# Designs tried in a protein design chat: VH-VL binders against Pleckstrin homology domain-containing family G member 5 (PLEKHG5). Part 25

Target 1, 101 residues: Pleckstrin homology domain-containing family G member 5 (PLEKHG5), of Homo sapiens (Human) (o94827r584to684)
Amino acid sequence: QLLLEGSLRMKEGKDSKMDVYCFLFTDLLLVTKAVKKAERTRVIRPPLLVDKIVCRELRDPGSFLLIYLNEFHSAVGAYTFQASGQALCRGWVDTIYNAQN
Key: E = the ipSAE of ESMFold2; O = the ipSAE of OpenDDE; V2 = 0.75 times the mean of E and O plus 0.25 times the DockQ between their complexes.

## First folded at step 19 (VH-VL; framework fv_denrakibart)

Design j3 (from a5 with heavy chain G35S; at its last look DockQ between E and O 0.85; V2 from the best seeds 0.77)
Fold by ESMFold2, look of step 19:
Structure j3 (fold): chain C 101 residues (1-101), chain A 118 residues (1-118), chain B 113 residues (1-113)
Amino acid sequence: as target 1 above (101 residues)
Amino acid sequence: EVQLVQSGAEVKKPGESLKISCKGSGYSFTSYWISWVRQMPGKGLEWMGIIYPDDSDTRYSPSFQGQVTISADKSISTAYLQWSSLKASDTAMYYCARFDYEWGFDYWGQGTLVTVSS
Amino acid sequence: DIVMTQSPDSLAVSLGERATINCKSSQSVLYSTNNENYLNWYQQKPGQPPKLLIYWASDLESGVPDRFSGSGSGTDFTLTISSLQAEDVAVYYCQQYHTHPLTFGQGTKVEIK
């Protein structure tokens, strides 16, 4: 059920920026981060239900916006992700879209 | 293995310029922020600002905006703190620290003592 | 700005006894998205740089003795040293990284009584 995985740079709000490793499954997107001292991977955000994601590519090269919705279709999370290039970015956006449809 | 090594102590006169350094090793330098923290003699810790060396995205505490310049050279894994004109009130210990928005300040440099006296 | 206020400013505790330090933030440091508090504790021994003890309010940093623990949520936080050792004589700082500017508490000096 794993559709895509890879490193991304995640931005939240106006200040937060960090490297993460994401796993996209048929129904969930997991945002993880290595705990270097423990040599473990930790899920740092609640699993994102794929059917509650709104996603679009941004004009900045290699970046996409991900909005997470609650059951009332109100935004409860907003993330900007940066991949290493435009092709990988489009791959993430397209794979999420295909998983929803 | 993660280390932040700062430049040595400085004794300066008011009005002089100064640039101190912080060299990171043992980790991906461009994957973390570097922050500068001031500690005046006998006082607590004061956050001065941070830089993301990969793109030089720099943020200052309002108390230090316009007072110092934070910069980095990612090709040599080094961050800098710079004054164009030192004042006696700049006498303090200055720490660099690695920062991550999930973990906070997990590694600190040894400190650079700056003494400014006339 | 989120003001971090520690209490007490100093305390003296007998070896082997419990030390308790409080930290209050002027605004919540709870990030509702993941339900974690973006609040750390640092230890600074004389002549040394600060050292990270606790992140996310209650998670122990690797290599830190288990006599240290953190608790609290939102605006009220506590650092506890369950059995004070001689090497725990230091100044302890809470620090929030929820909202810019990043801010520290004023520090709490812990001494042996």
Scores: ipSAE 0.637, ipTM 0.896, lowest interface PAE 1.5, mean pLDDT 92
Fold by OpenDDE, look of step 19:
Structure j3 (fold): chain C 101 residues (1-101), chain A 118 residues (1-118), chain B 113 residues (1-113)
Amino acid sequence: as target 1 above (101 residues)
Amino acid sequence: EVQLVQSGAEVKKPGESLKISCKGSGYSFTSYWISWVRQMPGKGLEWMGIIYPDDSDTRYSPSFQGQVTISADKSISTAYLQWSSLKASDTAMYYCARFDYEWGFDYWGQGTLVTVSS
Amino acid sequence: DIVMTQSPDSLAVSLGERATINCKSSQSVLYSTNNENYLNWYQQKPGQPPKLLIYWASDLESGVPDRFSGSGSGTDFTLTISSLQAEDVAVYYCQQYHTHPLTFGQGTKVEIK
């Protein structure tokens, strides 16, 4: 079931910075990006299983950290997402948290 | 329609300063990186650097670090490339291009020819 | 820096024939997270800026004829024009954006034989 969707600015590593469109389902988070000159959206990262996500709001307003864990609870991915506002950011974090429980 | 329009050709002398521009339109200027690419006469493409207009996050190629300055004014959707002191070896075509870290350089300006000679 | 090396430097092919350009990167440009190759191909015609042809090594940019195709992974890549047309005369560049600094191949000039 789709819980939340919307635009976020994604940072991965020190270089990449881009706007993405995310879909949060009960069991997974999809990171997608609009394909240029096309009316389609493409998944640009593997689906992130909700139960393997650790999210924390950052001191930077409107931003949250998403850590992705493997089956051994080791971090294998890290993303920083920025929403248009702190309320939306909190909405993302809370929705993910609620989906985990 | 996405467009990048660059300033006109420049003819300069060594030692002179120069600032050329690249204006974006047809898209959210603050949502994409703008990169500068040099192409010397009869030569290939050389990435110079890149800037994220929203926060002016700027990265340079090591080969161009300290040689040029890349900046942007997001209020007018314009990116800049400037030299404090031109050299004859700066003679080249300079392209700006929109950059997406997933898709690459998807839109290019028409280029600005810079000629530096005594 | 990741060095991109194309081969050949120039290529003359008869109209309607296949043109093949190779590109080698000094390091892998395969992103382990999504298993995509951050490798693009560009076409540059005389007096024009480069034009994106292929992204992610094999995905065709919108509006690009399907006679163009990209293949390869890791460090070895190939651009193929299945049937060369007159309008395909240009210089072609591969480019990696896996790691900074972004780097281009030296270019391959394709001409009609």
Scores: ipSAE 0.846, ipTM 0.948, lowest interface PAE 0.6, mean pLDDT 96
ESMFold2 (binder alone), look of step 19: mean pLDDT 94; pTM 0.952

Design j4 (from a5 with light chain L102I; at its last look DockQ between E and O 0.89; V2 from the best seeds 0.80)
Fold by ESMFold2, look of step 19:
Structure j4 (fold): chain C 101 residues (1-101), chain A 118 residues (1-118), chain B 113 residues (1-113)
Amino acid sequence: as target 1 above (101 residues)
Amino acid sequence: EVQLVQSGAEVKKPGESLKISCKGSGYSFTSYWIGWVRQMPGKGLEWMGIIYPDDSDTRYSPSFQGQVTISADKSISTAYLQWSSLKASDTAMYYCARFDYEWGFDYWGQGTLVTVSS
Amino acid sequence: DIVMTQSPDSLAVSLGERATINCKSSQSVLYSTNNENYLNWYQQKPGQPPKLLIYWASDLESGVPDRFSGSGSGTDFTLTISSLQAEDVAVYYCQQYHTHPITFGQGTKVEIK
């Protein structure tokens, strides 16, 4: 079931920054980008299992951190997302939390 | 359609300043990086740096750090490459190109030939 | 810095025959998170700007003929033109964007023999 979707700015590691479109389902978060010569969306990261996400709002306005855990509870991914505003950012964080509970 | 249109060819003397431009159209200019690539006569492609026009986040190649300035004016969808004091060794073709961390350099400008000679 | 080395520097191939260009990176350009190689191929025809042919090592850019293919993973990559056409005379560049600084190979000139 789709719970939330929208544009975010994704940062990974030291250098990467790009606009992405995310779909949050009850069990998965998908990170997608538009295919440049079609009106289509392509999944660019493996689906993130909602129950393996650790997510928190950051001090920077409109930003949240997403840490992805493996089956051994070790961090295997780290993402910073920037929403267009604090309200939308909080909406993402809250919706992820609610999907976990 | 996505287009990158660069300013025209330049003939300059050593010591002169220069600012060349790259105007993007047909896409959300602030959602992508703009990069600059040098090609010296008869030589290959050299990455100079990239800028994210939305916030002016700029990343330079170590070879070009401090040698050029990359900037953008998002209100007119334009990126710039500039020198404060040209050298004869700056003679080259300069391309701008749109960059994305997933797709690389997907659209290229037509190039700006810069000739620096006495 | 990841050094990109192409081989050969130039090659001559008969029309309709296969052309093969190799690219080796000094470090892996495989991003383990999504298992994709952040390596592109560009074509630069005489007097023209470069054009993206292949991204993610093997995915054809829209509008690129299917006689072009990319393969390889990690550090060793190949661009193949299955049946060379006259219009394919160009210099071909590999490029990694896995790790800053972004780097290009030195280029491989493809000619008709």
Scores: ipSAE 0.700, ipTM 0.910, lowest interface PAE 1.3, mean pLDDT 93
Fold by OpenDDE, look of step 19:
Structure j4 (fold): chain C 101 residues (1-101), chain A 118 residues (1-118), chain B 113 residues (1-113)
Amino acid sequence: as target 1 above (101 residues)
Amino acid sequence: EVQLVQSGAEVKKPGESLKISCKGSGYSFTSYWIGWVRQMPGKGLEWMGIIYPDDSDTRYSPSFQGQVTISADKSISTAYLQWSSLKASDTAMYYCARFDYEWGFDYWGQGTLVTVSS
Amino acid sequence: DIVMTQSPDSLAVSLGERATINCKSSQSVLYSTNNENYLNWYQQKPGQPPKLLIYWASDLESGVPDRFSGSGSGTDFTLTISSLQAEDVAVYYCQQYHTHPITFGQGTKVEIK
C-alpha cells in the first residue's frame, strides 16, 4: 500500500545532491528520479525496507536523516532528505515511523 | 525544452579579468548542478567544477581550484565562470553543462571561446 | 583521481562497419549501492559541444540511435557503433562521475575509412 509520495532533495555523502521522487509503501521506500525527455520514472536506489530504516529529523528545518541498516543492525547507508517544508518533513518521518509500528 | 545559452566569444590580453555566463532555461534551474568544462584547442574535455545554484554549493577540480571562480545567480538562472587575471594558457573553449549526479552532463551550452593573447 | 584512458586514440572505419572504442578507468566506477557504473559516453562533432550518448555505462540517452551501445563494468568499458554512419564522425569521450574530481577520457576520434 502506498502511504506517501513526493519530491525530496536527497544528499548522499558529502558530494551528491539532487532532487528525487520517493514512494513510501507500507513495507518499502523507493527512491526514484525522472528520466530526461521521457515521461517515466526510474528507481535509482535499491528499495529500502521500512523495517530497516532509522529516520530522524535534523536540526536543519525540513531535513531528516535516513539510516539504512542491514540484517545485523549495522548502518550500511545514510541519506539526508530535505522536504519543501518542516511540516512535510515531519510528515515523512512520522509516516515512516508509523509504518514501522 | 532545456537550453543552456552561453555568452559570446571573448578576446582578451594576459592579465585582464573575465567573467563569462551560462543561462539555463526550460527546467528548474535550482534543481540541477551546472558544470564548466574546458577544452583547449585541439584537446580533450577537462572538468573545471560544478555549482548548485540553489545554495551556491561549489565543487572545483583540484586543477582549477584557485584558478577560477564559479558562481551563480539563480534569480536569473545564470551561472558564471570568471578569472581575475587571464593567462595565454587560458585560451580555450569553455562549455557549461547541466549536471546530474545520476545522469551526468545531459545538456550542454554552445560554448564560449576565450582567446588570450598579447 | 580516477584516470580514464581510451583506446584507440583514433579509429578509421568503413561506412556500415562496426566501430569499437574502449575506455578503462584506473579505479572502479561501479557504485556498490545500486550496482550501477557511473560512466558516460559523449559524442562531440566538429564545432559542436559534446552530446550525451550513454549513461550508466549502457543506458542509451533519449534520441540516440540504437546503433550506439555501451557495455562493460567496473573498470573496463566499451562503446560500440554497430554500423558506422557518416554523421557519426566525431570525437568520443568516456567520463566517470563516480568520484570527484570528475574526469574524462582523452577522446577517440572516429573517422570514415
Scores: ipSAE 0.844, ipTM 0.949, lowest interface PAE 0.6, mean pLDDT 96
ESMFold2 (binder alone), look of step 19: mean pLDDT 95; pTM 0.956

Design j5 (from a5 with heavy chain F105M; at its last look DockQ between E and O 0.77; V2 from the best seeds 0.78)
Fold by OpenDDE, look of step 19:
Structure j5 (fold): chain C 101 residues (1-101), chain A 118 residues (1-118), chain B 113 residues (1-113)
Amino acid sequence: as target 1 above (101 residues)
Amino acid sequence: EVQLVQSGAEVKKPGESLKISCKGSGYSFTSYWIGWVRQMPGKGLEWMGIIYPDDSDTRYSPSFQGQVTISADKSISTAYLQWSSLKASDTAMYYCARFDYEWGMDYWGQGTLVTVSS
Amino acid sequence: DIVMTQSPDSLAVSLGERATINCKSSQSVLYSTNNENYLNWYQQKPGQPPKLLIYWASDLESGVPDRFSGSGSGTDFTLTISSLQAEDVAVYYCQQYHTHPLTFGQGTKVEIK
């Protein structure tokens, strides 16, 4: 079931910064990006299983941290997502949290 | 249609300052990086650096760090490349390009020829 | 810095024949997270800016003829023109955008034999 979708600015590490379109389902989060000259989207990161996500709002308004854990509960990925506003940011975080419970 | 339009050719003398521009249109200017590439006469492409117009986050190639300044004015969808003091060795074609961290440099400006001679 | 090295520096191929350009990176440009190679190929014709041909090492940019193809992974990559056309005369560059600073190969000039 699709729970939430929308545009986010994704930061990965110290280098990458770009806008993505995310789809949050009950069991996974997809990070997609529009293909330049086509009205299609492409998955650009492996699906993130909801039960392996640790998500927290950051001090920077409108931004949240997403840590992805492996089966050993070790962090294997880290993303910073920025929504257009604090309310939307909180919506993402809350929806992810609710999907985990 | 995505377009990058660069300012016109420049003829300068050593020691002079210069600022060339690259104006983007047809897309969200603040959503993509703008990269600068140098191509000396008859030579290959050299990456100079990139800037994220939304917050002016700027990254330079080590070879160009301190040699040029990359900036942007997002209010007019324009990126800049500037020199405080040109050298003859700065003679080259300079390209701007839209940079996407997933797809790379997918759209290019037409280039700005800079000629520096006494 | 990741050094990109192309081979050959120049290539003359008969019309309709296969052209093959190789590109080597001094370090892997494979991103472990998504298993994609952050390697692009560009075409530059005289008096024109470069044009993106291939992204992610093997994906064809929109509008690019399918006679162009990219292959390889890690540190070794290849651009292939299956049947060289007259309009394909140009200099071709590989570029890694896996790690800053971004770096280009030195270019390969493709001409008609």
Scores: ipSAE 0.836, ipTM 0.944, lowest interface PAE 0.6, mean pLDDT 96
Fold by ESMFold2, look of step 19:
Structure j5 (fold): chain C 101 residues (1-101), chain A 118 residues (1-118), chain B 113 residues (1-113)
Amino acid sequence: as target 1 above (101 residues)
Amino acid sequence: EVQLVQSGAEVKKPGESLKISCKGSGYSFTSYWIGWVRQMPGKGLEWMGIIYPDDSDTRYSPSFQGQVTISADKSISTAYLQWSSLKASDTAMYYCARFDYEWGMDYWGQGTLVTVSS
Amino acid sequence: DIVMTQSPDSLAVSLGERATINCKSSQSVLYSTNNENYLNWYQQKPGQPPKLLIYWASDLESGVPDRFSGSGSGTDFTLTISSLQAEDVAVYYCQQYHTHPLTFGQGTKVEIK
């Protein structure tokens, strides 16, 4: 079941910054990028299991941190996402939290 | 249609300043980086640096750090490459290209030939 | 810095025959998170800007003929032109965009024999 979708700016490591389009389902988060005017969408990261996400809003307005854990509870991915505003950011964080409960 | 259109060829003398431009159209200009690539006559491609026009976040190759200035004006969808004092060794073709961390440099400008001679 | 080394520097291939270009990186360009190699191939025909042919080591860019293919992983990559055509005369470059600074190989010139 699709819970939320939208554009986010994704940062990964110290260098990478790009616009992505995310789909949050009850059990999965997909990170996609549009190809040629959003005519085709491509999944650019393995589906993130919602149960393995640790998500926290950041002090920087409109930003949240997403840490992805493996089955051994070790961090295997870290992402900073920026939404277009604080309300949208809080919406993402809250929706992820609610999907986990 | 994604297009990158560069300013015209330049003939300059050593010591002169120069600012060349790269105008993007047909896509969301602030959603992508613009990179600059040098090609010396008869030589290969050299990455100079990239800029994210939305916030002017700029990353330089160590070889070009302090030698050129990369800038952008997002209000007119334009990126720039600038020298404060040209040298004869700056004679080259300069390309701009759209850059994304997933796809690399997918669209290129036509190039700007810069000739610096006494 | 990740050094990209291509081989050969140039090659001559008969029309309709296979051309093979190698690119070796000094460090892995595989991103373990998605298992994609952040390595591209570009074609530069005489008097033209470079053109993207292949991204993620093996994925063909839109509009590129299927006689072009890319393979390899980690540090060793290959561009193959299965049946060389006259319009394929160009210099071919590999580029990594895994780690800053972004770096190109030195180029491989392909000519008709």
Scores: ipSAE 0.719, ipTM 0.911, lowest interface PAE 1.3, mean pLDDT 93
ESMFold2 (binder alone), look of step 19: mean pLDDT 94; pTM 0.955

## First folded at step 20 (VH-VL; framework fv_denrakibart)

Design o1 (from a3 with light chain N37D; at its last look DockQ between E and O 0.81; V2 from the best seeds 0.79)
Fold by ESMFold2, look of step 20:
Structure o1 (fold): chain C 101 residues (1-101), chain A 118 residues (1-118), chain B 113 residues (1-113)
Amino acid sequence: as target 1 above (101 residues)
Amino acid sequence: EVQLVQSGAEVKKPGESLKISCKGSGYSFTSYWIGWVRQMPGKGLEWMGIIYPDDSDTRYSPSFQGQVTISADKSISTAYLQWSSLKASDTAMYYCARFDYEWGFDYWGQGTLVTVSS
Amino acid sequence: DIVMTQSPDSLAVSLGERATINCKSSQSVLYSTNNEDYLNWYQQKPGQPPKLLIYWASDLESGVPDRFSGSGSGTDFTLTISSLQAEDVAVYYCQQHHKHPLTFGQGTKVEIK
């Protein structure tokens, strides 16, 4: 089931920053980018299993941290996402939490 | 249609200042980086730096840090490369290009030839 | 810094024959998270700006003829032109954007023999 979708700004490591379009389903989160004039969406990261996500709002306006865990509960990925506003950011964090419970 | 249109060729003397421009159109200007690439006569491509116009986050090649200033004015979809005091060794073709961390440099401007001689 | 080294510096190939250009990086450009190599190939024809040919080591940019192909992973990459055409006379550059600073190879000039 698709629960939420929208544009986010994604940061990885110290350098990478880009606009992405995310789809949150009941069991996974997809991070996509448009393939320019082809009008297609391409998944640019492996699907993130919702049950392996740790998600926390950050102090920066409209931002949240997403930590991805492996099967041993060790962090194997870290993403900072920025929504266009605090309400949208809270919506993402709450929806992910609700999908886990 | 994504386009990057650069300002025209420049002939300058050593010690003069210069600011060249790169205007983007046909895409969301604030959603992509703009990079600057130097090509000296008969030589290869050299990355100078990139800027994210939305917040002016700027990253320089170590070889160009302190030698040039990269800036942007998002209100007119324009990025800039500037020198405070040109040297003869700055004679080169300068390209701007749109950059994305997934796709690299996917659209390029036509280039601005800068000639510095007495 | 990740140094990109191309070989050869120049090559001459008969029309319709295969052209092969190698690119080596001093460090891996593979991003383990998505298993993609952040390695691009660009073509620069005489008097023109560079043009993106291949991204993610092997994916053709839209409008690029399928006689162009990219292969390799990690530190060793190859650009192949399966049947050289007159319009393929250019300098070809590899480039990585896996880590800063972003770096280009020195270029390989392809000419008709």
Scores: ipSAE 0.729, ipTM 0.916, lowest interface PAE 1.2, mean pLDDT 93
Fold by OpenDDE, look of step 20:
Structure o1 (fold): chain C 101 residues (1-101), chain A 118 residues (1-118), chain B 113 residues (1-113)
Amino acid sequence: as target 1 above (101 residues)
Amino acid sequence: EVQLVQSGAEVKKPGESLKISCKGSGYSFTSYWIGWVRQMPGKGLEWMGIIYPDDSDTRYSPSFQGQVTISADKSISTAYLQWSSLKASDTAMYYCARFDYEWGFDYWGQGTLVTVSS
Amino acid sequence: DIVMTQSPDSLAVSLGERATINCKSSQSVLYSTNNEDYLNWYQQKPGQPPKLLIYWASDLESGVPDRFSGSGSGTDFTLTISSLQAEDVAVYYCQQHHKHPLTFGQGTKVEIK
């Protein structure tokens, strides 16, 4: 089931910064991006399984950290997502948390 | 329709300062990086740097760091490239282009020719 | 820095014939996270700005004729024009955006024989 969708600004590593469109389902999070001149979206990152996600709101308003864990509970990925506002940011974090429980 | 429009050709002397512009339209200006690319006469493309207009996060090529300044005014969807003191070797075509870390430079300005001579 | 090297520097091909341009990177431009190669091809016709042709090594930009194709992975890439047309006369550039600084190949000039 689709739980939430919307635009987020994604930061990955030291350099990457871009707007993405995310789909949060009960079991996975998809990171997609609009294809340049085409009116279609493309999945640009592997699906993130909800059960392997650790999310925390950041001090920077409207931003949250997403850590992705492997089967050994070690961090293998880290993303920073920024929503248009604090309320939306909290909505993403809460929805992910609720999906995990 | 995405469009990048650059300022007109410039004829300058060595030692003079210069600031050229690139205005974006047809898309969310603050959602994409703007890059500058130099092309000297009869030569290839050289990446100079990119700027994220929303927060002015700027990245330079090591070859151009300290040689030019890249800036942006998001209120008018415009990016800038400037020199404090031009050299004859700065003679070139300068392109601005929209940059995305996934897709690269997908839209380009028409270019600004800068000629520096005594 | 990732150095991009194209070959040949210039290429003359008869109309309707295949044109092949190679691009080598000094290190891999494959992103392990999504297994995509952050390698683009651009076309620059005389007196015009560059135009994006191919992204992610093999995906055609919208509006680009299907006679253009990109292949390769890691460090070796190829741009192919299956049947050269008069309007394809241009300089072609490969470019990596896997790591900073972003870097271009030196360009390959394609002309009609």
Scores: ipSAE 0.826, ipTM 0.949, lowest interface PAE 0.7, mean pLDDT 96
ESMFold2 (binder alone), look of step 20: mean pLDDT 95; pTM 0.962

